# Designs tried in a protein design chat: VH-VL binders against tRNA threonylcarbamoyladenosine biosynthesis protein TsaE (tsaE). Part 5

Target 1, 162 residues: tRNA threonylcarbamoyladenosine biosynthesis protein TsaE (tsaE), of Nostoc sp. (o52749)
Amino acid sequence: MTIDQMTIDQMTKIFLADKESTLNLGILLGETLTAGSVILLEGDLGAGKTTLVQGLGKGLSITEPIVSPTFTLINEYTEGRIPLYHLDLYRLEPQEVLSLNLEIYWEGIEIIPGIVAIEWSERMPYKPSTYINVLLTYGDEGSRQAEITPFNCTISDLIATK

## First folded at step 1 (VH-VL)

Design m04 (framework fv_lumrotatug)
Fold by ESMFold2-Fast, scan of step 1:
Structure m04 (fold): chain C 162 residues (1-162), chain A 123 residues (1-123), chain B 107 residues (1-107)
Amino acid sequence: as target 1 above (162 residues)
Amino acid sequence: QVQLQESGPGLVKPSETLSLTCTVSGGSISGYYIHWLRQPPGKGLEWIGVIYYSGRTDYNPSLKSRVTISKDTSKSQVSLKLSSVTAADTAVYYCARESYDFWSGYHPYFDYWGQGTLVTVSS
Amino acid sequence: EIVMTQSPPTLSLSPGERVTLSCRASQSVGSYLVWYQQKPGQAPRLLISDASNRATSIPARFSGSGSGTDYTLTISSLQPEDFAVYYCQQRSNWPYTFGQGTKVEIK
């Protein structure tokens, strides 16, 4: 399915049969979203969050391998269509997140605008004024479900011109 | 088993539009990048362009003004149109699928190719 | 665009010989280099990806090496079925570009 087929202004549920399906969802998002888009990823360890971001990188035409920034906190990929800023808040308390000044990644003032993908966004004590929340949950027999919810925006507001 | 097959007219007149179709069987095109490449007789390969999962396309800058790639997911087909052809466009045209094997750590590469179709541009 | 140069253009050899094919990029391609084999009347066949990773079903006599701008494909003991044209491709930058090929032929 294309991003134009998603339910706008409410949660869209997508069945993901395998890891390739999760990668492909990421590819779709990376190909279609505009600079300044923020994706907040939620879900348990192993639910496919890093796989989704690997797809996002591929959709942006990033040839460099995408790895989880669990120990580095932030990985920046600048070789693609637009930059990808990949964050992982797994090791942080909410108070520590406040000190990161994450807003520089979506305000477009200090940092070149790109796609911001934040894993473990449940740890954020504050959120951007507009964002897409992606919740990945376990299904049966290795499947996953993605629940995509835009907040204070529509998915169409974030679609790149093709 | 995944197979790619190119088809279309083998002869095109100068100044006309070359139209080819790549049909994918044994697998879906929806989740894959499909590329078009060509090879003039006795010469090397040239990349023409790609159509992505979303339907977005990128083209070789040398060909961009003349090339259009599109897909029809319901028919599992990817089409190539090249306008204003000349004798220099005579080549075997290939479609190829790009794979990303993150399970084994391998980076993107062409995992399946069509057999190629010869297009001759001649009056 | 990145220009790929292969050498030599043609190599005439006998079965059993070791052969080394060279590929040079006009700028660094990291290790994002792919080798293909093409026999007359056939589509190219993947041999090596990421400079040194042998594709499934490709015999162990084929090996790739190199990084940056300079790459080699080695066939340790040439077999009759190995007479073909070999192409290198960079995939570090758009547009993807190929060398002009090295023809490995029987003398």
Scores: ipSAE 0.006, ipTM 0.488, lowest interface PAE 13.1, mean pLDDT 81

Design m05 (framework fv_lumrotatug)
Fold by ESMFold2-Fast, scan of step 1:
Structure m05 (fold): chain C 162 residues (1-162), chain A 122 residues (1-122), chain B 107 residues (1-107)
Amino acid sequence: as target 1 above (162 residues)
Amino acid sequence: QVQLQESGPGLVKPSETLSLTCTVSGGSISDYYIHWLRQPPGKGLEWIGVIYTSGSTDYNPSLKSRVTISKDTSKSQVSLKLSSVTAADTAVYYCARVSYYGSGSRYWFDPWGQGTLVTVSS
Amino acid sequence: EIVMTQSPPTLSLSPGERVTLSCRASQSVSTNLVWYQQKPGQAPRLLISGASTRATSIPARFSGSGSGTDYTLTISSLQPEDFAVYYCQQYNNYPRTFGQGTKVEIK
């Protein structure tokens, strides 16, 4: 894993040489992030979003398999350090997303706060006040690039300390 | 509702840089992934690259060393530059949208621009 | 990259006939396959997405099926306006790749 610093943008770019590198980025985030953290996942189909979330689960010490919620919309994993809520909005229009009351997941309303990972977050008609955007783009044979942009928060200590 | 239109020179000389513009109307380029594709006369379609809502890009590995895609949100335009052109780059060039907001597009191209023919010739 | 192969290259048919176009991927694309129609001088038009979902305004005579590596586009009763080249495209793996097209001509 290497880091490419973009000084003109608050964005951090990370080269991910293989699937394991993408998994390891997820592990780092899962080990470090506190309950109530929201990760908004952006990227084209096949860009490694599910692999990153599998890493989040491993970093949280979740032992059950993590699968894509493309058809289930929401998968909840509660056995780890804190819960992982994995959402995929691919099949929903923005108005349909409103009915999910997504704020319960990051505000801890009648649920245990955890890490919220939302794929296709572009479909959200509203966003939390604080979140981390992760854009996964393609690279050479199996490689990817992660562009990490925090909004109203910082992950600089997480990235800098490894 | 959303419409895309390509524009640029119809003729480019070998070794020069091909520059095209895609103008988006009826929506904001900040709301879409905009792709470039091309089709040589009598041949099939080839994907060139994409610019994401963030401004980041991905390019077809076969073209990556020669391609740059950028955008200007104030003009609602996405630009394609292809350097060191040869006769093999003669094609109709298209821009197309992948939408994530209410338009029904999920990873496929809809709508497409009408296309613009670029001929590489001395 | 995933190679998409379409067959046959050209079909010459009479109006009213059922036509079947084949598209094969070099590896599974998990129904992440789209069909486009292109008429002479025009941009491609979305027909079918997700292997089997018709796009808005596309007539019911068009249908798509398949999974894994093998996909089919069917036109149940060919109309004069269906003269076109049909392309399949996968969006399962980067880079996105297209078949070489099947040209549908009237005899």
Scores: ipSAE 0.014, ipTM 0.602, lowest interface PAE 8.0, mean pLDDT 82

Design m06 (framework fv_lumrotatug)
Fold by ESMFold2-Fast, scan of step 1:
Structure m06 (fold): chain C 162 residues (1-162), chain A 125 residues (1-125), chain B 107 residues (1-107)
Amino acid sequence: as target 1 above (162 residues)
Amino acid sequence: QVQLQESGPGLVKPSETLSLTCTVSGGSINSYYIHWLRQPPGKGLEWIGVIYYSGSTDYNPSLKSRVTISKDTSKSQVSLKLSSVTAADTAVYYCARDKTYYDILTGYPNWFDPWGQGTLVTVSS
Amino acid sequence: EIVMTQSPPTLSLSPGERVTLSCRASQSVSRNLVWYQQKPGQAPRLLISGASSRATSIPARFSGSGSGTDYTLTISSLQPEDFAVYYCQQYNNWPQTFGQGTKVEIK
């Protein structure tokens, strides 16, 4: 199912009954994604974005606690099977994001390539050539829904649910 | 509609640990960011710290060495511990939420609504 | 940290008067500014966020304006229930910081 005629990817909707389900989705992504993967995290405050990133860290075998980078802008976790770069662009205007040279994280030019997870990706005036968008929304009775939309790749290459 | 209520001892001796509880009703504590703030009598407000729905925390640098915020989901409670208190820690302590579970995604503001009613803590011998 | 300065410290006014409260930041906060009202013995109440966006149930007589370092809260016609202390807060830079308040009292 294509979302837009300009999009070459398919969206996958995943029902998340509770916090553990959100954590497990993160674990699956952390086990599945290759170095250089970029995840753009969207969703309302409290929708599970931090839980998803904590799952991502567990899937990467990172043992140190994953904490919010809202005030530090970026947290780097290099202990796992591949690095995790966790960014939160909340404090920045779109023009300020341009000065960060975020492309070094997904192009791996002078850093060890890993998984890049970006919160508040709505602040980005540009996007990577390939990425996975994860939108977390509230559902009924405390549940969540994850809408996973890969761009310039296929969902079957990232998430094998069948 | 979320309600927040602070509780704890009104009097703490200097050098002891101040322990307060915020009880959340009308919603899950795992669906909100819960903040602690304080206001010394007749003075302005100071942000102490936050616990995210994930359990991660951030603290005001001026208090970081003395502050711990934690939560107990089974009791729907968020706790604040402030160690080595002095008379300067005498204040009304508030817990507050920064966004509702159903707020429209308009940004990532750190403003506070609703607030608990506050609890006065006096530090004296 | 960003220092927030409110002026004047106290205003003595009669009902029906227009009141203007000032809040200045030590550096630009890019309209990431909030106004609260606090009555004696009560918790602060959200009035305005994003410098000018009125919160739900807040009367139209309250308005916020400003940009950069200088912000204003205006009450166009003061009502008896408006006598309170008003605080501004920035959320542009961590940690969030508050002004010391302006007390609006009955003349």
Scores: ipSAE 0.000, ipTM 0.450, lowest interface PAE 16.9, mean pLDDT 80

Design m07 (framework fv_lumrotatug)
Fold by ESMFold2-Fast, scan of step 1:
Structure m07 (fold): chain C 162 residues (1-162), chain A 120 residues (1-120), chain B 107 residues (1-107)
Amino acid sequence: as target 1 above (162 residues)
Amino acid sequence: QVQLQESGPGLVKPSETLSLTCTVSGGSISTYYIHWLRQPPGKGLEWIGVIYYSGNTDYNPSLKSRVTISKDTSKSQVSLKLSSVTAADTAVYYCARLEYGDYRGAFDYWGQGTLVTVSS
Amino acid sequence: EIVMTQSPPTLSLSPGERVTLSCRASQSVSSYLVWYQQKPGQAPRLLISDASKRATSIPARFSGSGSGTDYTLTISSLQPEDFAVYYCQQRSDWPLTFGQGTKVEIK
């Protein structure tokens, strides 16, 4: 689908001077995104993906510690404003991802919709019809850059308030 | 089934460069994040650095001026170079794979380790 | 850097006994704490991540608990193969840091 194609005109770049800046971006997203939002997280190790998800949790008013879903594949946090579903697909083959039926987390039919944050989205053989791609790139002197590309939505108002 | 194996000279002279290789089998290093760690005799573990799937690197600030990590995906190898060595660099050196694709990780796969002695 | 302190340095125990190992961080690590087991001549083996999550193939007798700055690894009934050095590691901040280890040895 054309909906899955990225265009440079929809992309926003944000300079993140330190870990706190990455956390604050996560907080902003957690405060402002609606139930059914899907965030696809990309980036090298050290780029702050875990810090961004910890920010999402704080923005949602989740008091439970946000931890890696390495051993569970998915961690579900239901105490906040809306649920947070955190996945890491690093260990999975594409055919194994199909077996997870990830669409139940954003369709709002079987499971209460919340924010879905998926690391290693490159492992997905299909993507949601609406999502936000966040690429975190490691920079100089401890800095990061976030490249945020929305599909069937806009984030310009969110970024302008940073 | 994934295996990591360190190799390199067991003896390095003071002021020289320590060079080690980590060979990965049972998987592709182009999708792995490989860390280097060391353990001096009778002491605890120290993290040295990491090379990401992109080829970017990050290092322990205490070693950053002396350390270079690189990879050759065609050979399935990751290399560690540590310059200007002293007796304090005597340790068992390990390569390890990060379990969840995050830089702050927990290490689920380790090589067996290789002892490097720095001595004249 | 965050300093990790383990206690006691050494425990001498018999098989069947309960083992409790302590790890303290110089500042809160927010449950981003990992436990490893190391036997002589071997690489460390992952036991517990995120304070309490057992790694694949680790026996149920191993459990982790704690929060903030204070963490505990418990072995409910010590087996002969459990005599080893145990290390804690934080993953809350750069650089990654480890405790000095607790040696669990046979009486």
Scores: ipSAE 0.000, ipTM 0.466, lowest interface PAE 16.1, mean pLDDT 81

Design m08 (framework fv_lumrotatug)
Fold by ESMFold2-Fast, scan of step 1:
Structure m08 (fold): chain C 162 residues (1-162), chain A 124 residues (1-124), chain B 107 residues (1-107)
Amino acid sequence: as target 1 above (162 residues)
Amino acid sequence: QVQLQESGPGLVKPSETLSLTCTVSGGSISSYYIHWLRQPPGKGLEWIGVIYDSGSTDYNPSLKSRVTISKDTSKSQVSLKLSSVTAADTAVYYCARGPRYYYDSSGYEHFDYWGQGTLVTVSS
Amino acid sequence: EIVMTQSPPTLSLSPGERVTLSCRASQSISSNLVWYQQKPGQAPRLLISGASTRATSIPARFSGSGSGTDYTLTISSLQPEDFAVYYCQQYHNWPPTFGQGTKVEIK
């Protein structure tokens, strides 16, 4: 991922009426994001983080089932347009996250660049220089809200279609 | 059909370690998530922790410094140890098959099979 | 942690009456709610999950509803075997937490 030193701090809120809306947001991101993109996913249990990642997989044309990597820590999906690296930090303390050397997934040196999606990113004691933060929160009647904040990158065109 | 049965001493002295065993029959513990819960007499339920099919564990933050859950797949048993007990730990202890609480799931999250419970009294 | 509050603490009703039990969460839990029934000397029994999905062996007279922070368990026609304590539980946020229970007593 190319370092962009400009900070884009504008948060965009997207209303997600149902599970299909969350999936469709993921599909849009999977179709449009370039290799080296990092998505940091925050939100309570059941808020739709895994649904969003399943959408990412569909947007990348991945046909194998996308499942939570909580026990494996990292699941790699290589059959799509670009690889998807799906991480879940739920069971780790911050000091244990440091031992994972997560930077290898976005620096493009050892690992083929793809989209990196990290669930429970609140557990990270450090963040990449460029990323998209997605906070999923519960709304009324099964709805969700996505708060999307890009850092040193732009997704304005994606947000404008919502 | 799966059955769970708790066992262990009914009386534990203050400051000692409470040790309980949950025996699973009619199914394999290697494919289940076994939780421990407790209920003080006349009060509500409190979740203690879980051991997953992998052998990994998660504990209630309020108890994590005192709790250890382990399993022996060859005996089809899950064990709970709670150290430094006080009178506040007097409760009926249950083991139950339950969900993973750490990710989105298409399935509903609930405890579906429970043991009958075992009363543990902490007193001298 | 999310605090679950049940009301009322006790209900005294006659067989055949409609029973409504309330459960409130300290924050929105988006229907990630389970209802259990517990009779004296027995383990809790699953009634409803996902706020409104009745478990397979549970009689049709039991139903659940609600959204956000407010949830209700309804028994359409109370039977003698329904006197028990009912607990709600959230699984929206870690750790799972339970209400203190509502005792349903037959008059």
Scores: ipSAE 0.000, ipTM 0.474, lowest interface PAE 12.0, mean pLDDT 81

Design m09 (framework fv_lumrotatug)
Fold by ESMFold2-Fast, scan of step 1:
Structure m09 (fold): chain C 162 residues (1-162), chain A 120 residues (1-120), chain B 107 residues (1-107)
Amino acid sequence: as target 1 above (162 residues)
Amino acid sequence: QVQLQESGPGLVKPSETLSLTCTVSGFSLSSYGIHWLRQPPGKGLEWIGVIYYSGSTDYNPSLKSRVTISKDTSKSQVSLKLSSVTAADTAVYYCARESGSYWEYYFDYWGQGTLVTVSS
Amino acid sequence: EIVMTQSPPTLSLSPGERVTLSCRASQSVSSYLVWYQQKPGQAPRLLISGASTRATSIPARFSGSGSGTDYTLTISSLQPEDFAVYYCQQYDNWPRTFGQGTKVEIK
């Protein structure tokens, strides 16, 4: 029998002292992740998911403003090192997500591979075979905590300490 | 055509629970979060809390111990309960629909507001 | 929490004048800044989001600008219906916070 936790390498907790730290984490991810990477973003209201995606875009050298889609489910940014596909599933029921065929964004067959960042990923009835889950939660005095959990991949080089 | 409308008692006694209802039309509560805000007479706006499309809630930390927000999607209604009220809770109460995404929200449509006075 | 400060508290102006309202945040809000207009006895009305994007049906005389911690709302030529209280709000960080308002009143 398959249990989701069997595919988890190791969850890593990162202390983010301020908004700038969250932006810098995004920049690091944008500079280092390869085409075909999928980031699933979860977390509390206002905990920095937008800041993290803005950092991701900056790390990719995208100069146009990055915002969550208001009337589209997907924003595509193609001016950077590799494309950024920013998805927001907030307004969709899980059954509706099935009809989007989200896999085209990470399979590299129909769409040019890039970094895929999915907000409200808890609405997905299925997950990619390889992804990084990022959970952002509040801490004290404006700080945040990021819980980064890779599934069928490693991020040790990104968050190496000591 | 999006509309929100607040209703509930205009007078509440100190120590009792303030209870308001927001009725929405022109959109589904399964697709949008609804926020509660208040404005004391002659003062600025204060955010109280939200109920998301999923039914999850977040509250202003200064009010969290006293606030409960709930919804009935089939009736297109969102409810606010504020316990242990004092004169400081006298305000016009608004419900508002969020725009865009919940983490980048601002308010695109507001109810007309309902005045709640807390007095003995 | 992020503290939003609006200045001045009150402006007394005549119709036809240009007005600029200031909003400052205690830390950068990355252009996640909204302006609302509120007339006596009415709910706030959305004017501008994302610091500079005018909402549907809002007249072209209203414009927003700014970045980082400093933002402005400009009304190029005041009309009689523009006398109101104007609030700014940041939606960059939790909790969402508002300025105390600037009252634009007729001279």
Scores: ipSAE 0.006, ipTM 0.535, lowest interface PAE 10.2, mean pLDDT 82

Design m10 (framework fv_lumrotatug)
Fold by ESMFold2-Fast, scan of step 1:
Structure m10 (fold): chain C 162 residues (1-162), chain A 126 residues (1-126), chain B 107 residues (1-107)
Amino acid sequence: as target 1 above (162 residues)
Amino acid sequence: QVQLQESGPGLVKPSETLSLTCTVSGGSISSHYIHWLRQPPGKGLEWIGVIYYSGSTDYNPSLKSRVTISKDTSKSQVSLKLSSVTAADTAVYYCARDSHYYGSGSYTKPYYFDYWGQGTLVTVSS
Amino acid sequence: EIVMTQSPPTLSLSPGERVTLSCRASQSVNSYLVWYQQKPGQAPRLLISDASNRATSIPARFSGSGSGTDYTLTISSLQPEDFAVYYCQQRYNWPPTFGQGTKVEIK
């Protein structure tokens, strides 16, 4: 319980004036996050989740276009600083998510640790022990807002390295 | 039974664009990933790229600047274009179906090829 | 990219013999390894997926094993129709990459 209380107290809200601001937030995260990091992406359709992941790819020095894995479920990008694993759970029920054994992407035992970005993380019946939740919502006049909530880690450490 | 058949010109001049078509019969390309691969004479296999059921594509980084893959579901065809060809692009070109498909009840990791076309030899020379 | 190395390049064998083909990855591919058979003038044919899962219609004499960086394809009793080139492929890291092949030819 104390750990959950401390985690919500670490929430950071960021105003994103435009699409480029969302991309730049992704670039910051891609440049600074270490292997084994899991980002859970929440937000309405069109709220900028794909744009954030495209920024993440740029921050990792991935030159390949980042495309939505809505129909592929998982896209893997290995040319950058560390791998990027981009997942979209939109088409899955929680029972189906269990069969994917998603923990292989962050446990560091079976596959090379990288950054894991999961869209529609609301579909997950379980969460990693450590992750960063990013909620993207619509604001006024085409703006967006990002609410970044780390769980069992600190976003201040991430921002301080930049 | 699913069958894949490559077609296109067997000879392409240096600096021109190589254009190939894969025709799929016995199944719809709307539910499957279709890949292009190549094999230079006497050498091993190289993955070129894929078109997903959504129409999105991914390309081998070594070929990305020169490759375009597209599909026409009404004709059940997947096309490959490779620009600025050189003698190094001489190879047998294959299209192949991924074992993964949209609507499968089991979400298997993609990138293994269960059905292949017969291959078509493309020679780059003047 | 992950480099796949197959050995030996060529094996000359008689029908009935047991054969083992080796495939080594430059880093762990965590059993996301596939084996294909290619006969002259033909397209590759899927044999084994995920290191040890035999594909439909593949005879029981073919088996795969291994983990981490080292994998083996075994043919327990070589038949005349088994003379071919065998390729391994990793699908752990993108892009998928293939070994250079091992040619199994008649002695």
Scores: ipSAE 0.007, ipTM 0.481, lowest interface PAE 13.5, mean pLDDT 82

Design o01 (framework fv_oberotatug)
Fold by ESMFold2-Fast, scan of step 1:
Structure o01 (fold): chain C 162 residues (1-162), chain A 125 residues (1-125), chain B 107 residues (1-107)
Amino acid sequence: as target 1 above (162 residues)
Amino acid sequence: EVQLVESGGGLVKPGGSLRLSCAASGFTFSNAWMSWVRQAPGKGLEWVGRIKSKTDGGTTDYAAPVQGRFTISRDDSKNTLYLQMNSLKTEDTAVYYCTTDLYYYDSSGYPFDYWGQGTLVTVSS
Amino acid sequence: DVQMTQSPSSLSASVGDRVTITCRASQSISSYLSWYQQRPGKAPNLLIYAASSLQSGVPSRFSGSGSGTDFTLTISTLQPEDFATYYCQQSYSTPRTFGQGTKVEIK
């Protein structure tokens, strides 16, 4: 009914008690986010970035296993509510990322829009005009913390649900 | 403590060949990207080339002046980096440094560069 | 190739002076810029990475700033051991490229 206006630079911190909590956050995002959404994932090796993307897949009703694209650069999952494009930039320099023309995955011109999840997004020399940063950090006794920062978009539905 | 020790430098005639070695210790060499940087006497620093970790494809890249003449390789079992220099020219005269070009995550930044002491290569008749 | 240009090529300074060295990239390199110090007869030493992050063990009188194409290295209070040549270097693309260097000489 009402046009959802873009919101800039709001951050939400979420405590994640265990791996299942990280998966469930991913599920919530996968159920909530619209086609064209870009999630930029930051965090040290093992911090749960792939677990969050596995949750995204479940939230999208993707039934095939979701694995890290570390060796393939990108994995595409098209069986769900909307496509999931999972990228891992760990092996690339910023200039090499420019050659991938990543914008085709969120512009909706050449590729069907879906959710784009990019691991090691700090490799990107440019950012989409609209994205959600998710920083995963270690906590005590196997817990994690997610810092979710939307840029030019809203996570109000997620905040209201919590 | 990270340590890089270059060896193999010396005097060589134009058109000759020389192989430099860099012995690495104090870090997991097999995970590191490695570079060679050179410095002609009294001149600035010039990047020569790099080699990625085997996990990241083990590919090599070279600066234009050395492309086709120099080859970078690594032996992870010996924690050693190599620079094979062929068809040497007088303008290749320089101190050659081995450097780490580690590819790892840090929200504040990357890469982290350690440098060896350097080894002098003199190309002269 | 990304070209790196430093200014000035050399400068004379006294102990206690504030020294500023600039570095310009021919195209945007975001924050993928490092600064190195080379003392006479020694190997280069990393001072600053990611444009503004101080390397561990490096004195706090060194600082870096900038992004995109324009960068600066500042030494707030020059010490005797700081008389050296300073180089900027981009890690945004291959080939990696260095500035020509700035020699900081005793006045």
Scores: ipSAE 0.007, ipTM 0.593, lowest interface PAE 8.2, mean pLDDT 84

